# VH-VL binders against Rho guanine nucleotide exchange factor 33 (ARHGEF33), part 5

Target 1, 176 residues: Rho guanine nucleotide exchange factor 33 (ARHGEF33), of Homo sapiens (Human) (a8mvx0r265to440)
Amino acid sequence: KRQTVALELLESERKYVINISLILKIKATFQGSDGKRNSKERSLFPGSLRYLVQQHLDLLHALQERVLKWPRQGVLGDLFLKLTNDENNFLDYYVAYLRDLPECISLVHVVVLKEGDEEIKSDIYTLFFHIVQRIPEYLIHLQNVLKFTEQEHPDYYLLLVCVQRLRVFISHYTLL

## First folded at step 4 (VH-VL)

Design t3 (from c1a with heavy chain S56K K103S; framework fv_lecanemab)
Fold by ESMFold2-Fast, scan of step 4:
Structure t3 (fold): chain C 176 residues (1-176), chain A 119 residues (1-119), chain B 112 residues (1-112)
Amino acid sequence: as target 1 above (176 residues)
Amino acid sequence: EVQLVESGGGLVQPGGSLRLSCSASGFTFSSYGMHWVRQAPGKGLEWVAYISRGSKTIYYGDTVKGRFTISRDNAKNSLFLQMSSLRAEDTAVYYCARGLYYSGAFDIWGQGTTVTVSS
Amino acid sequence: DVVMTQSPLSLPVTPGAPASISCRSSQSLVHSSGNTYLEWYLQKPGQSPKLLIYKVSNRDSGVPDRFSGSGSGTDFTLRISRVEAEDVGIYYCMQGTHWPYTFGPGTKLEIK
């Protein structure tokens, strides 16, 4: 079951990376069509977006290596400890994203993508909201892995620390 | 290199069935909606069918609805068009095309596969 | 279904001269998102169609700047500022705002 919840986390990250990468392609299209606007005018998209996409691509790669070649004592907590530690500015870039998002959203017109894909909803606001939801989703996935991890497992302490870090982050930064 | 290659076309009698395939390479196939477009000899382009990236949404042109079935296998990077109850007016070159999700345009097309419905 | 019409259907052009093709839709192509999904495709003899313009006025990668698209609502125009021999083929407009997607009948551009 532990391997099962690890696979669920991996599939969740695959879907998320596809969706967040789509936002960058939409941003590129806006830059082309906005060529008539003053170049000094503010971007319609949060500046932290490109950094966040790269961090999630790196995480997906690491998760694929770890989960698809799952050993008897598979460990995931170290990947999230690295992602959430104070030397990696990942969470700070999420704070920047949350801070900038309301103004960016107010400037962006509703954009409906031309597909009824189950992973892509009706508009660009929904895609921006997926980024906001991702940290809470990591908490849920890691709690699920922790549920099936024995106290003696090498991953138990690592997961516990990650869960605590994410809970603290969410409690301070998810409400405006 | 981004490429789409169709296969499965041929000569078939009226009322028959045929399955077309389209093989994708050089891009993440599972990230794109896919289309089939056809062109009768000496005629213009006609949109045939669409399937979303996860196969959740499917649309057909009125002339083929109820007779054709579009499907895909993301693990094999393949798109399919199952054609049944074929008519002489289905004679055409069939193209598969990739739909750009941010613009809706068909930026990559295959070379086409020819379907001839005749006795 | 949205009916797409093009004019002219046949366009003989002197090399180096400008050319324009009109495309009209039976109903507005402005999507509820505010985007207008009108594309232009070129099919050269013996080849598959190639994308030239998307969302009315955006050139696809590698398309020369002598090609430009314009229009709104139901009326659209493709312009070629200086026609070259390599531009010969059939030009199609297409709408992707309403299902099912529909193409115009095509405009055959020939060098005279």
Scores: ipSAE 0.000, ipTM 0.478, lowest interface PAE 14.0, mean pLDDT 80

Design t7 (from c1a with light chain S33E; framework fv_lecanemab)
Fold by ESMFold2-Fast, scan of step 4:
Structure t7 (fold): chain C 176 residues (1-176), chain A 119 residues (1-119), chain B 112 residues (1-112)
Amino acid sequence: as target 1 above (176 residues)
Amino acid sequence: EVQLVESGGGLVQPGGSLRLSCSASGFTFSSYGMHWVRQAPGKGLEWVAYISRGSSTIYYGDTVKGRFTISRDNAKNSLFLQMSSLRAEDTAVYYCARGLYYKGAFDIWGQGTTVTVSS
Amino acid sequence: DVVMTQSPLSLPVTPGAPASISCRSSQSLVHSEGNTYLEWYLQKPGQSPKLLIYKVSNRDSGVPDRFSGSGSGTDFTLRISRVEAEDVGIYYCMQGTHWPYTFGPGTKLEIK
């Protein structure tokens, strides 16, 4: 059971990384490949996106190693403790993303209006929203792992702290 | 290499029909709006038609409305222009061109295919 | 439809001399989102048109610094600071703000 919910978390992260990678491909299409961009032009995508992509790639690799070679007392709470630590900028990048998102939505809307491409606008908005939902999704996955973790397990306390940190973060920043 | 290649041009009688094709390579075709632009012999450029990425939005120049139909097949990286009720005034080199949202411009053009409408 | 006009229609230039082409639109090219979609294209003899300038003043990749675009609203200028032999051809302005898109009549630049 515990292994099953850990595999579900891993599969969820794999799907999420595919989604954020798709956003970067769409970003390249809107911004062109001619190397010199002037600072006068507003970004259609939040500046924090590049950093978030890298952090999720790092997390995915760590989860794959941890979960696919799952030992009898498999631990993953340490990965999320590191991720949610005050010394790690991960949650700060999510705050920056949420702060910048409304202007990016407006700019995508007006740029797409010129070309009349309603389908791609919808796709971009859906991808933006996936990022908004990711921290709440982590909370659900970690609660599921914790549910099947005995109090004496080396991962119990680590997961408990992670769940509490994510609940606090979500209560302040991600209810939109 | 990013390129567009037109085909399907030729000689046709007034009132006839032709279907032009444009093959795209070297880029993700389904991510770009596409245009047709024509040029009559010794004359200037005239914008003909536009189709959005997913074909939901289509515009035509006033001269061709009701006679020409633009379409695309993203799985085949192909753009089409179905031309009907052709007139001598439709004699031109027809270019396909890629629209770039960021620039708002035609950043890549094909080599053109020649359509001659004469009796 | 938006009518685009260019002047001069014929521009003979001495090599190394500056050249300017004017483009005017029958209505404002400022789109509702604030961008101005005015472009300049060069068609060399026997070739397809090539993008030079987009959004009034931005040079496309590979376009030399001697080309510059300026203007606003309905009045636009393409300037070449020192004309070279490779610059011969027909220059077109185009508006992409209003549907249908419309081109100017073209300006033929040739070396004296």
Scores: ipSAE 0.013, ipTM 0.566, lowest interface PAE 7.4, mean pLDDT 85

Design t8 (from c1a with light chain S32Y; framework fv_lecanemab)
Fold by ESMFold2-Fast, scan of step 4:
Structure t8 (fold): chain C 176 residues (1-176), chain A 119 residues (1-119), chain B 112 residues (1-112)
Amino acid sequence: as target 1 above (176 residues)
Amino acid sequence: EVQLVESGGGLVQPGGSLRLSCSASGFTFSSYGMHWVRQAPGKGLEWVAYISRGSSTIYYGDTVKGRFTISRDNAKNSLFLQMSSLRAEDTAVYYCARGLYYKGAFDIWGQGTTVTVSS
Amino acid sequence: DVVMTQSPLSLPVTPGAPASISCRSSQSLVHYSGNTYLEWYLQKPGQSPKLLIYKVSNRDSGVPDRFSGSGSGTDFTLRISRVEAEDVGIYYCMQGTHWPYTFGPGTKLEIK
């Protein structure tokens, strides 16, 4: 059912927001003792990350409102149409993050974290991987919603545009 | 409500063995690295051992390396220190302490358990 | 191993007067992350040690504003602006930058 796949998308977003929020705590390990940010911190945790976290928090809030109070003709495409709109810069910030990711991974190999370095490094790599995979995951979820959406449904065209935008993005910015 | 409680201390002969336990409550034990720190009577603090949250990383102080083994059981919220080949100089109050990697500090300490190595 | 030294080792203070304790490390405590893992702990008579200051200058939750930490590299200072009776105990600096972790010898603060 359409409502079932919409609930799956919502649950996926809840899990993702928890994961990316943890990165902000890890970032604190790289802050200077005098409260100054250093070059390694800026390189490993670029400003685009904070913007992306806020966008996903906003999306989670909107998805909860929309999906938990699901009407007969529930619409989701408008939320993702707004998110992927050129004026919102979301995808541009994602591009910036993804282009910097190889350097971030390299720095994690070089930077020895204090406690449980091996496990903390593993956690950071896992979190970075989740960020890389999120846009592909949105494509899958939205394709599933579209599959159970009739052509006459008010959400059909909105989802179709979102799916197309995400496909184009993924084709240009995949990490190999 | 966050607390650590040590147990297992006592009197032991030189060359003997003893196992210390530390029970954690009020927090997600499996999310934190754990430490053992000791203090000989009337002396200062000495760091003894560390174990990461998943047990993959372990470090020991030079004075105990090869004789002590740190371990943990996350399902039971418990930390352990197996002590062997005990010497008079191992006589101390042993504290377990929680490590907080983003602060880089021992933010929670137990009350300590006393180990006396004497003939 | 990193050697930590403290000065003075015995600090008698008149109530309300300021107090200062120095801590020095044999090696730089700047970690690869850019953080400096220098901490101060207070052990009151008959009690377990408690965290006062972490990362050189950050007060732990509940620590009075009277306490401040400063320093860089290998030279650090703990300051108490107005010593109170409850501040009596042994103050330890500790480095957590290099394995094994090492404590200073402690400074006993006592009221005159």
Scores: ipSAE 0.018, ipTM 0.608, lowest interface PAE 8.2, mean pLDDT 84

